# VH-VL binders against q9h9l3, part 8

Target 1, 176 residues: q9h9l3
Amino acid sequence: PRKMVAIDCEMVGTGPKGHVSSLARCSIVNYNGDVLYDEYILPPCHIVDYRTRWSGIRKQHMVNATPFKIARGQILKILTGKIVVGHAIHNDFKALQYFHPKSLTRDTSHIPPLNRKADCPENATMSLKHLTKKLLNRDIQVGKSGHSSVEDAQATMELYKLVEVEWEEHLARNPP
Key: E = the ipSAE of ESMFold2; O = the ipSAE of OpenDDE; V2 = 0.75 times the mean of E and O plus 0.25 times the DockQ between their complexes.

## First folded at step 15 (VH-VL; framework fv_unasnemab)

Design c2 (at its last look DockQ between E and O 0.85; V2 from the best seeds 0.00; counts 0 for: pae E 4.6 > 2)
Fold by OpenDDE, look of step 15:
Structure c2 (fold): chain C 176 residues (1-176), chain A 127 residues (1-127), chain B 107 residues (1-107)
Amino acid sequence: as target 1 above (176 residues)
Amino acid sequence: EVQLVESGGGLVQPGRSLRLSCTASGFTFGDYAMDWVRQAPGKGLEWVAEIDSKAYDSHTEYAESVKGRFTISRDDSKSIVYLQMNSLRTEDTALYYCTRGYSDIEGWTYYEYMDVWGKGTTVTVSS
Amino acid sequence: DIQMTQSPSSVSASVGDRVTITCRASQSIRSYLNWYQQKPGKAPKLLIYAASSKQSGVPSRFSGSGSGTDFTLTISSLQPEDFASYFCQQYYWYPLTFGGGTKVEME
């Protein structure tokens, strides 16, 4: 069995009118939910919109933030060879300017057995918040302080663990 | 033995193109980032371009002085990294080194360096 | 770009001397700095990485120190084979940049 990690990233707005999503925080947890990585990250471009209400990122977090170049290197070293679990994980990979092999990627926003377990349509895209509430009876992303990428990564891993056996068997029979 | 061998250098007029090649041997080429670094006669070192390993999507970066004119690429099946140089200028005259980039983490400290260098290939741009 | 200011540009020294080379970054680069040695007609050779970590095979007389903006390469006792040029290099941010170099020559 391959080692698994869960990842969650927070992005800020850069570029024209802040429409470019740039990585500003990344959290990675192991199978047990232990934090392997949690850093504020300095984007390569000037931040136009911190998106604080969603990202939880403030200007003060950027003072000693890890530059994107370094952070990307660190993160990729952690992800290499792992099964990477995330929610809507394509956004995280896009922000990292890196795409993990599809065969080693698990996106909890696209796992029909997980939705079924939550009494949701199997082919619907459900939010991490909703699935976490339904299946783990836990509230995440509450308040005005923005998201916690560590909390989100942990929730994502816990959700995946609920369907891990079934889904891994499915993937083995139906490789992407 | 770990080795890098550059080729493709020569004398060209401004505006012309050259393609440099660097052949690697003695190590698993595809696992490493590769860089080009140049050195003008009697001057210091200048980083030119970098290409990551395939595992990291072969991400590329360029110095501003060559951006839009130079392209770095790699063929892992042949263990070769290339530098396509277009619209050459007199200031591009230099000895061009191919280097192996290594990176890892010690504790929480990320590090990267160029631990293997070729002997270089000379590019001279002159009218 | 991050400018790396290296000093001195040249230094005359004798065998057995203590030689100190300084590199200053235009902004904090934390510890993301390497040192290279280049002998005439040869390619650069890595000496120090991450500001203070010694590359395998590098003699104990070489040491690196510093963080933030100020870094130092020290040769505790100069040997005949140490006469060469030395370059610092930051990898904190793109573009990667080198110092101007320091030539250590025989007095």
Scores: ipSAE 0.237, ipTM 0.776, lowest interface PAE 2.3, mean pLDDT 94
Fold by ESMFold2, look of step 15:
Structure c2 (fold): chain C 176 residues (1-176), chain A 127 residues (1-127), chain B 107 residues (1-107)
Amino acid sequence: as target 1 above (176 residues)
Amino acid sequence: EVQLVESGGGLVQPGRSLRLSCTASGFTFGDYAMDWVRQAPGKGLEWVAEIDSKAYDSHTEYAESVKGRFTISRDDSKSIVYLQMNSLRTEDTALYYCTRGYSDIEGWTYYEYMDVWGKGTTVTVSS
Amino acid sequence: DIQMTQSPSSVSASVGDRVTITCRASQSIRSYLNWYQQKPGKAPKLLIYAASSKQSGVPSRFSGSGSGTDFTLTISSLQPEDFASYFCQQYYWYPLTFGGGTKVEME
């Protein structure tokens, strides 16, 4: 069967007033949580706001970062043809300038059975931190040093596994 | 077997427009990035523009010397890549090659190169 | 833009000679460099990719080396079919850029 990976990205602010989100880190893990990719990425545009409190990205990370062109090529070769799991994953694909087929996309921020397991409203958009605490009894994104995209990608895969059989069957009967 | 055939070159006056076409055959066109590379008479190679495959959102990039004047596009149903050249200058005089881009990864190494080249089509811009 | 400075611009050589061509990048491009061969009146042809990897069918006398900013193409024993122009090309950042070329010609 088809291989499955989880992705998480961290963004920095580019463009006027730093309001455009540009990719500055990407982590991809396999089904077992093993790291397939984890790189700091230098955006092609000038960085205006590192957004460090949330992104964890600092100026020193950019010194040896992989340029966006190369990183995008590496990431897209990994993602092509696979089921890709993420949390609010549309932001990740936008930052990658990439279209992944909806039939191969899984977004843990919008899975009703997952919300139900967390005793949350089925239609609510729940944060990764909240779902992970509720369902995996783990604290992620702890402290003020920003998020870890490896940790977040691993948590995202673990969350999806909780509903995988039910949700894959649902999607097979209700193709997007 | 794999072939790229350029057409649409010719003699034009400065300030005018010209549209180049490159017809591809012998491979799954939609899976590949396509580039234009030019070579002025007696001079070296200059990359002009690139358009990625649909999986890469058909992303385009341009050399600074042509940005705003040239537009690369593709029609995957016809296996054709185009170069629309507006506001032509004498400095645009060159043999224009169409190229196929190949890329892959090996471990953590990403590699990318132009693996197939056409014979080129000549554009001459003169008063 | 990443400037690729290629030297020498030409070299006169005889069959059997060792020929060395260098490229220097204006900033580190790690190993993201290709070498192309262009014979007179023909389109370029890929020779070396990723700084040191030989394309299928490339004779063993060709080798590429280097990383960062300094790169070398070596022809260990020049053959008659090797009289051509050679171009390096980086793919680390857009725009893609070529070196100015090295013409290897018969003495």
Scores: ipSAE 0.268, ipTM 0.777, lowest interface PAE 4.6, mean pLDDT 91
ESMFold2 (binder alone), look of step 15: mean pLDDT 91; pTM 0.933

## First folded at step 16 (VH-VL; framework fv_unasnemab)

Design d1 (at its last look DockQ between E and O 0.46; V2 from the best seeds 0.00; counts 0 for: pae E 11.1 > 2)
Fold by ESMFold2, look of step 16:
Structure d1 (fold): chain C 176 residues (1-176), chain A 127 residues (1-127), chain B 107 residues (1-107)
Amino acid sequence: as target 1 above (176 residues)
Amino acid sequence: EVQLVESGGGLVQPGRSLRLSCTASGFTFGDYAMDWVRQAPGKGLEWVAEIDSKAYGGHTEYAESVKGRFTISRDDSKSIVYLQMNSLRTEDTALYYCTRGYSDIEGRTYYEYMDVWGKGTTVTVSS
Amino acid sequence: DIQMTQSPSSVSASVGDRVTITCRASQSIRSYLNWYQQKPGKAPKLLIYAASSKQSGVPSRFSGSGSGTDFTLTISSLQPEDFASYFCQQYYWYPLTFGGGTKVEME
């Protein structure tokens, strides 16, 4: 069985003027895209800006959401010891207040072979939506209701699979 | 036998600092969240601070009344949790309890409670 | 913050009485509520967790019920050792908060 998962998170605005990003949803899928975790999460601070256009989070989602401390414990238990794939994954880890080992982290926004397959500059940061459309011929983040973190996590895993063999071999040959 | 023993309380003037210690024994200290809860004379219970187990990243949380003034920390090698109390005020006068936070997930139910309490150490802040 | 309001603040009762203590949360806390007992001069002890689950060693006369915002602790037949203060406590959202307490005292 594969020891790899993909994660995607949605954030809301807390703190002054809603500029602090706080975790409000997290989805984790396995290698085959099966959902291992998908919960709305109640931030420990007052929500100033739901950022619904991008986050998909609305007030009704928070009524029975899992408190951040509890959700974080559940999520970290799933991530421990696994290769974690994400897109711009530093934002997800920051929202989780968590640092996953770099050797076990894969960020589809910064994989040169993946950019090459998309005919993009190897050092460019490409959006998940753009890469998914070009490489998987799939539209994600459709509509104005915000993103689906399940859909995004699934797309991220499929993108990584396109370069998995090459990139894993590269990382084995080029340790820090 | 599971025990928590607080120390470091005493009489102190406003604006001064004090460090409380809580020594744990009889359990695997590093697996548990630890809290401080205080009880002013003749009053109810007030949660003060929490530090998570290392399994949950060792994160800290504080009551608003003490945020920025108090710091909770832990030394798992010595099985001790500390509360550094700076800029003490008369309203900080209380019996301070150290508590062990038990938490677990059974099925889809998360539960958390303070299952072991020390006897407390008294902090009196007066001029 | 989630305010926890307990009622009554005190009750005078006799051995054998049924005692009911209520706790209301200022917003839904689902079932993330604990009940503690504190005898004079002693630290609190856990009685009920997750609103209705009894901690190991707690006598059957203690029961908890409720969800959302309204919770109840019931002592079906008060015993001499039950004269104490009782506190509810939520763990749904930081800061963790306790109710104001209910003192059960001998009439």
Scores: ipSAE 0.006, ipTM 0.573, lowest interface PAE 11.1, mean pLDDT 88
Fold by OpenDDE, look of step 16:
Order: sequence, then C-alpha cells, then structure tokens
Structure d1 (fold): chain C 176 residues (1-176), chain A 127 residues (1-127), chain B 107 residues (1-107)
Amino acid sequence: as target 1 above (176 residues)
Amino acid sequence: EVQLVESGGGLVQPGRSLRLSCTASGFTFGDYAMDWVRQAPGKGLEWVAEIDSKAYGGHTEYAESVKGRFTISRDDSKSIVYLQMNSLRTEDTALYYCTRGYSDIEGRTYYEYMDVWGKGTTVTVSS
Amino acid sequence: DIQMTQSPSSVSASVGDRVTITCRASQSIRSYLNWYQQKPGKAPKLLIYAASSKQSGVPSRFSGSGSGTDFTLTISSLQPEDFASYFCQQYYWYPLTFGGGTKVEME
C-alpha cells in the first residue's frame, strides 16, 4: 500500500487588493500524525494581506521564511508517490501551483460517507472545524490567533482514517 | 551513457523564429526538470527557461528577457525538450545549452543543480 | 532579481598555486549556490552544489564554502586541467542567476 500523508496550507493575500492567495505556510503529517514538514513560506510577491485571523500568519513569520521556490520543491518531494489527504485540498494545490494525481488525492470535504457519519448532508461541503468537532470531539481553530496548519493536517488525517476502508473500497470500484 | 544533444540553431534575422530541440538519452527523461541556458560569445552564462517534470506539474519559468517570446515545452515520449523562440533579437545571439535539472534532499538540505549539459546549439540573430 | 558578483573576473596562476574565487549575492541565498567549471569550448560542469557539497568525481582539491551572501570556491593546489572559467549560480529564487564568471589562466 502507498504511504499516506495529510497536508494543510495557510495562505496570505498578494497582488492587487490582496485577492491572490499565496502560500505562506505548509504542514505535512504522516499517517500517525507525525510532522514531516512545517515551514513558513515567503511568497514571490509582496504580501498585501496576511489574513492573520484565519491564517495565523504574521509579518514576523516571514523574516526567515523559506522562499516559495524552495518550499515548493521540498513539498513536492514529500508528496510525490503518496496518497495525499487534505480538506478542500484544491486550494492547497492551487497555492502550490501543483496538482497531485486525482487517483492519489483524498479530499475530506468531498467524502459523502464522512458527512453521513457526522449526520450532515452527504453532498454538503462541511468545514474541517465542524467535522472535527462532530467526529473527533475535538476543537480546532480556536481563538483569534489563526489556524494551526499542523493541527488541521492532523485532524484531516484522523477524519479520513474514520472512513478510510469504506472510501478506499469505493474508489477501487469507481476510480476517478 | 547519459547525454543531451541540442539542435535547431542557425542564422536568422531579427523578428524571426527558431525552434530548438534537445534530445535526451541514457536516463529516465520524464523524471527530471530541464533547463535552457545560453552563453553569448565571450560572455557568461544566462539562464533562459525551465520546465519541471510532469510528475511535478510541468511548471515553466522564464528569464524576464525572454518572457512572452520564448516557450519551453517537452515531449516525454520522445525524450525531447523544446525551446520555441519567437521575435528574436540580436541580443538573443548565443550558444544555447540544454541541461538536466536535478533536485533532492540530503539530510535537511534541499538542493538543485544542473548536472548534465549538452554541447549546445548556436543561435545567431543578425540583420 | 538576485545578482551574483564574482571576483576576480580573471586570475593568473601557476600549477600548484592556491586559487580562491569569491561570489557575492545581492541578498541572502542561504546555501543555495552551485559552482560550475567550464573549459574552453566545452559545456559547463557541475563542481559544487549546496555551497559546499562536492559532486561525485570532483577532485579533493576543490572546495566550496560560505552561506548567506558570501561564498568561496577554493582550489588548494591548481593543476594543469584546472585552467578554466568558473561560475557560481544561485537557485534560491527565480530567475536563476549566474555570476559573471572567473577565468583562471596560466601565468
């Protein structure tokens, strides 16, 4: 079986009016929740909006941040060949300017059995925070200091593990 | 033997187009990023463009001096990387090298380098 | 863009001499620097990567050092085959940039 990792990224606003979402932090954990990667990342463009209340990113985090070019290289080395689990993971991949093979991607925001387990509509897009509370009885993204990408990645992995067997069987019968 | 062989160079007038090709052999071409680096006569090295492996998304980057004019692409089935050069200028005159880009992590240190170079193909832009 | 400034542009030396080439980056590039050797009429050859790591097959007389903005390539005892041009190259940011080169020529 392929190795599995979970990824969560934090983005800041760049470009005109800060409307461009640029990668500013990336965390990757293994199946057991061990941190494989956790770096602040310096975008190639000037940061207009740190989005701190959500991202947890502050100016001070950018002082010694890893440049996006290098970070992207490091991250891709970790992800290549792995099953990558994330929540609304298309945003992470977009920020990375990279798209992982669909057959090796698991998006916990689009797993009907997971929503069903949480007594949510199967076709609804539920937040990571909500699913984590319902299914893991754990509070994440608490406070006003912003998200912890490590915490979010770990939660994402734990959520997926709840439905892993069922979902992997489903995917085997219905490959993307 | 690992090698790169460039072709397609020649003499052209300003505003014209050329397409350079680089044929790779001796290694799994699709696993590597490829770069073009040029060297004007008697001058130093200038990076031109890069294309990542398909596994990494096939992302492309260009030097500012060639953006909008040059396009790097690859055909992994043929082990060829291309450089389409449009709107050529006299300052584009150079020997154009095709290079293999390699990246990895040693310990905690990420590194990239160009470890394989072709012999180059000469592009001369003159009125 | 990150500018790479090499010095000297040229150096005359004899076999057995210690040769030192410096490369300065316009901003910190940490250790993301390579050194290449180019002999006349030949393509460049990788010597050093990540500022101080030797490529396989590179003689022990070659060494790289430095981090941040200042880097050095040292040839401890120049050999006849070492007369060539040398280039530093950063891969910290795009665009990738090379130093202007240093020509090591026979005295």
Scores: ipSAE 0.897, ipTM 0.953, lowest interface PAE 0.5, mean pLDDT 96
ESMFold2 (binder alone), look of step 16: mean pLDDT 91; pTM 0.935

Design d2 (at its last look DockQ between E and O 0.78; V2 from the best seeds 0.00; counts 0 for: pae E 9.8 > 2)
Fold by ESMFold2, look of step 16:
Structure d2 (fold): chain C 176 residues (1-176), chain A 127 residues (1-127), chain B 107 residues (1-107)
Amino acid sequence: as target 1 above (176 residues)
Amino acid sequence: EVQLVESGGGLVQPGRSLRLSCTASGFTFGDYAMDWVRQAPGKGLEWVAEIDSKAYGGHTEYAESVKGRFTISRDDSKSIVYLQMNSLRTEDTALYYCTRGYSDIEGWTYYEYMDVWGKGTTVTVSS
Amino acid sequence: DIQMTQSPSSVSASVGDRVTITCRASQSIRSYLNWYQQKPGKAPKLLIYDASSKQSGVPSRFSGSGSGTDFTLTISSLQPEDFASYFCQQYYWYPYTFGGGTKVEME
């Protein structure tokens, strides 16, 4: 069977007034939560707003950051052919300038069985922080220093495991 | 046997157009990035353009000297990469190589190089 | 654009000599550097990738070293087939750029 990974990304502001979101960190973990990839990434253009409060990215992280072209190549080699789990994952793929097959994509922000387990409406878009607190009894994204993409990727994988058997069977019977 | 065969070169006047083709064989063409590299007579190598595999988004990049004039494209069903060269200038005179981009990851290290080269096709731009 | 400066432009050497070719980048490219060999009338051939890793079939007399901005290709004992031009190439950032080349000639 196909290997499964979870991904999470952090963005900074580039372009005029820092309004463009550009990839500045990406973390990928395997099924057991072991880190397969975790790099700070240098965007192809000047960083205007580090967005540190949410991204956790600071100037010092960029000193030895991997340029976007290289990082994208590394990340896509890891993702190709695998089931990729993420939270609001379409934003991550957009930041990578990449399309992943829908049949191999799992988005924990839109899994009805996961929402039911959290006593939430099936069609609601649920935040990673809320699902993790309700279903794993853990607090993530704490403090004012920004999110950890490793922590978030690991939480995303653990959330998916709660519904993996049910959801994989559903998708096998109802291909996207 | 992995092979790249370029064609479409020739003599052309400044301002005219040419389309180069590179026919690939012996490998799964759609999995690879493809590049054009040129070499002016008696000069060094200059990277011209790259097109990524469609699995990685099919993105294109160009040397500054050819942006807006050259277009790289690929037809994976025929295993062909093209270079459409418009508004040709005398400084575009060169031997044009087609290359296959190899990439891999070892541990945390990503590396990339042009592992297969064609023999090239000559483009001469003169009056 | 990242400028790649090779030196020397040419070197005259005899079989058995040690030849050292340097390549300097205008900014750090970490280890994202390749070395190619080009014999007259032929397409370039990869020798070294990732600054120091030898491609399959490359003789042990070739070695690459360096990181950041300064890189070196060394031929420990020049052989008749090594008289050729050598090019460094960075793949750190678009556009990819080559050094100007170093021609190794028979003395």
Scores: ipSAE 0.008, ipTM 0.630, lowest interface PAE 9.8, mean pLDDT 89
Fold by OpenDDE, look of step 16:
Structure d2 (fold): chain C 176 residues (1-176), chain A 127 residues (1-127), chain B 107 residues (1-107)
Amino acid sequence: as target 1 above (176 residues)
Amino acid sequence: EVQLVESGGGLVQPGRSLRLSCTASGFTFGDYAMDWVRQAPGKGLEWVAEIDSKAYGGHTEYAESVKGRFTISRDDSKSIVYLQMNSLRTEDTALYYCTRGYSDIEGWTYYEYMDVWGKGTTVTVSS
Amino acid sequence: DIQMTQSPSSVSASVGDRVTITCRASQSIRSYLNWYQQKPGKAPKLLIYDASSKQSGVPSRFSGSGSGTDFTLTISSLQPEDFASYFCQQYYWYPYTFGGGTKVEME
């Protein structure tokens, strides 16, 4: 089996005026899209803005949420040694207060062959929703319930699989 | 044999600095988080600081009582964890233990514990 | 911070006695609790982790139970080598916090 996982995180607003993005949900799927991890996460600070429209996070989700400390430990155990695929993944890592090795990171928001396949400018930053619609003919992040991190992680993995061979070869020739 | 050996303790005046060292042997040092736990004479245990494995980013955490004064660090090439203690106070007087932090997941259950302890090194802060 | 209240602070017991030590957390810590044994002049030793899991080599007379806020360490039949101090420790949230300890003394 491939040592590859895809991750997507949802963040809520903490700190002054809710401008700090804190991890509130994390989903990790394997190469086949099977869910390895999906937990609501309790930030260490008071939540000021749930950002529900985007995050899908509600107050009720925090009642039995996994504390950030524990969640981070769990997540890091899963990610360690794996190729980690994500979309705009630097945001996820920032929220996790962890940065995965660049050589083992795949950001679908910065893969020119993927954009090219979607008839988008190679150097543009396209949304996960747009790429998913264009390349997978799937609608994600639909409705008023906010994002589904599981759905987003699965979509991210599927997108990467479309260009995996080409991109891995490119990275082998041009290591980050 | 798995073991931890602390050193660097001693008698110092308040406001002074001291650096503790803990040398690990018998296991792959870099794979484990390391903690410092102290015990004042005749008192209970107090967690002081933790440093994660480099593989996990080497994140550090501190007790509020030592935050801003103590710094935990590690040298994996030497299998040593350090505790730099600045601005020492009388209440910092204690036996300082170095401990190995173990963590794992069984199913969905995450657990952590300190399974290896050194013999400790004594720090006495007195005027 | 999460406060761990351990009771009793001390207990006198005889060999063969059943000894029960309790630890109460100021908030739910689920099962993220460890028990340590410390003999006089020695470093602590891990006894129980995850509230009820015995560390390798720990005698069967030791058992841990509980979840949420209330936890118990039980020694079913106290042996001479069990006279020591015992500490609970939560790892649910930073900072890690220990209970005040329980000294098991010979009656």
Scores: ipSAE 0.612, ipTM 0.858, lowest interface PAE 1.0, mean pLDDT 95
ESMFold2 (binder alone), look of step 16: mean pLDDT 92; pTM 0.933

## First folded at step 17 (VH-VL; framework fv_unasnemab)

Design e1 (at its last look DockQ between E and O 0.03; V2 from the best seeds 0.00; counts 0 for: pae E 12.8 > 2, placed apart)
Fold by OpenDDE, look of step 17:
Structure e1 (fold): chain C 176 residues (1-176), chain A 127 residues (1-127), chain B 107 residues (1-107)
Amino acid sequence: as target 1 above (176 residues)
Amino acid sequence: EVQLVESGGGLVQPGRSLRLSCTASGFTFGDYAMDWVRQAPGKGLEWVAEIDSKAYGGHTEYAESVKGRFTISRDDSKSIVYLQMNSLRTEDTALYYCTRGYSDIEGYTYYEYMDVWGKGTTVTVSS
Amino acid sequence: DIQMTQSPSSVSASVGDRVTITCRASQSIRSYLNWYQQKPGKAPKLLIYAASSKQSGVPSRFSGSGSGTDFTLTISSLQPEDFASYFCQQYYWYPLTFGGGTKVEME
């Protein structure tokens, strides 16, 4: 079986009025929750909005941040060939300007068995925070200091593990 | 043997177009990023454009001097990278090298370099 | 853009000499720097990557050092085949940029 990793990214606002979401932190954990990658990332464009209350990113984090060019290279080296688990992962990939093969992607925001397990509508898009609370009895994204991408990545992996067997079998029968 | 062979260069007038080709052999072409680097006569090296491997999404980047005029592309089935050059200017005159881009991580150090170069193809833009 | 300034632009040296080439970046590029050698009429050849890592097959007399903004390529004992131009290149940001080059000539 292929190695599995979970990814979570934090974005800041760049471009006009800060409407462009640019990668500012990326965390990758392995199947056991061990951190493989956790870096602050410097966007190629001027940051207009740090979105700190959500992203947890502050100006000080950008002082020695890894430039996006390098970070993207590092991250892609880690992701290539692996099953990548994330929550609403299309946002992360978009920020990375990279799209992982669909057959190797697992988005916990779109796994009906996971929602079912959480007593949620199967076709609804539930937040990572909600699913984590319901299924893992764990509070994430607590406080006003912003999200922890490491914590979120770990939670995402743990959630997927709850339905891994069932979902992998489903995907095998119904390849994307 | 790993090899890159450029072609398509020539003499053209300003405003005209040329399409350069670089044929790769001796390695799995699709696994590598490819770059074009040019060198004006008696001058230094200037990076022109880069295209990632398809596995990395085929992302492209350009030097500011060629943005909007040049387009880098690749055909992995033929192991060819192209440089479409439109609206050529006299300052585009140079020997154009095709290069293989390599990247990896050693320990904690990420690195990129151009380890394979073709012999180049000459582009001369003159009225 | 990150400007790469090489010095000297040219140097005359004899076989056996120690040759030092400097490359300065307009901003910190950490260790994301390569060195290339180009002989007349030939394509560039990679010598050093990541500021100090030697490419396979490169003689031991070549060494790279530095980080941040200041980098050095050293040829400890110049050999006849080392007369060439040398270029530094940063890959910290796009656009990729090269130094202006240093021509090592025979004295």
Scores: ipSAE 0.883, ipTM 0.945, lowest interface PAE 0.5, mean pLDDT 96
Fold by ESMFold2, look of step 17:
Structure e1 (fold): chain C 176 residues (1-176), chain A 127 residues (1-127), chain B 107 residues (1-107)
Amino acid sequence: as target 1 above (176 residues)
Amino acid sequence: EVQLVESGGGLVQPGRSLRLSCTASGFTFGDYAMDWVRQAPGKGLEWVAEIDSKAYGGHTEYAESVKGRFTISRDDSKSIVYLQMNSLRTEDTALYYCTRGYSDIEGYTYYEYMDVWGKGTTVTVSS
Amino acid sequence: DIQMTQSPSSVSASVGDRVTITCRASQSIRSYLNWYQQKPGKAPKLLIYAASSKQSGVPSRFSGSGSGTDFTLTISSLQPEDFASYFCQQYYWYPLTFGGGTKVEME
């Protein structure tokens, strides 16, 4: 079986009025939740809005951050050939300027069995915070200091494990 | 169905004014920046102006060629964006498109930009 | 300002041909680049966003590639409905700018 990792990214605002999302942190965990990668990443462009309320990113994190080109290379080496689990993961891949094979991608925001376990409509897009509270009895993304991408990646992997057997069997019968 | 419908174009003399409007439907208008883009006859596309969502301060930006003469504004209750065009010049003659800009929802920037366009309204400035 | 240099200005092609259109930005725009199709008398239609992401309903024969300063739109096998003008556009920073366009016309 293929190895599996979970990824989560934090973005800052660049571009017009800070509305463009640029990668500023990426965390990758293995199946057991051990951290394989966790780096602050320096966008190649001026940061207009650190989005600290959600991202947890402040100016001091950028002082020694890994330049985007280097970080992207490191991250892609970890992801290549693996099943990658994320939450609304297309945004993470877009920020990485990368497109992972659909057959190796798992998005916890759109897994019908996971929604059913949370008493949510099967086709609804559910937040990570909501699913984690409902299914793991855990509060994440608390306080005023923003999200932790390590915490979020770990939560995402734990959520996927709840439906892993059923969903992997489903995908084997219904290749994407 | 996501739609943008422009109106208010016409024939005007140089130095006069005209007001364009664009009515939006089928999406949460207040979450988006809105833009005007123009196309002179037989020419390429030129960005004219943008107004941000009110959640991000409603800031405006203008192409240098129209700055000080054009004013973009929005009425979120009616889902309408306006372009007030003053001191019109013959070089302003174009088909004016309304288009949907970007938004930032849930801390991620919506990476799509100018994904919805209206059919345009024609402005002709001639003496 | 970020200038977008698009080439060629026009191309004559036949149904079934592979057509390649390029855009070069005067500075890095990462992947904040769109490709549009515009048919005579119609509004531009978004084909590709974020340099390589295909918009819903766009045929598989269209693809985009590139990042930084050099970008390519490819039509792998030209169809009769593909004769149109194509524009690239950056949305990285103000002023937002378009390439000069490429007219794809019947040979």
Scores: ipSAE 0.007, ipTM 0.495, lowest interface PAE 12.8, mean pLDDT 87
ESMFold2 (binder alone), look of step 17: mean pLDDT 93; pTM 0.946

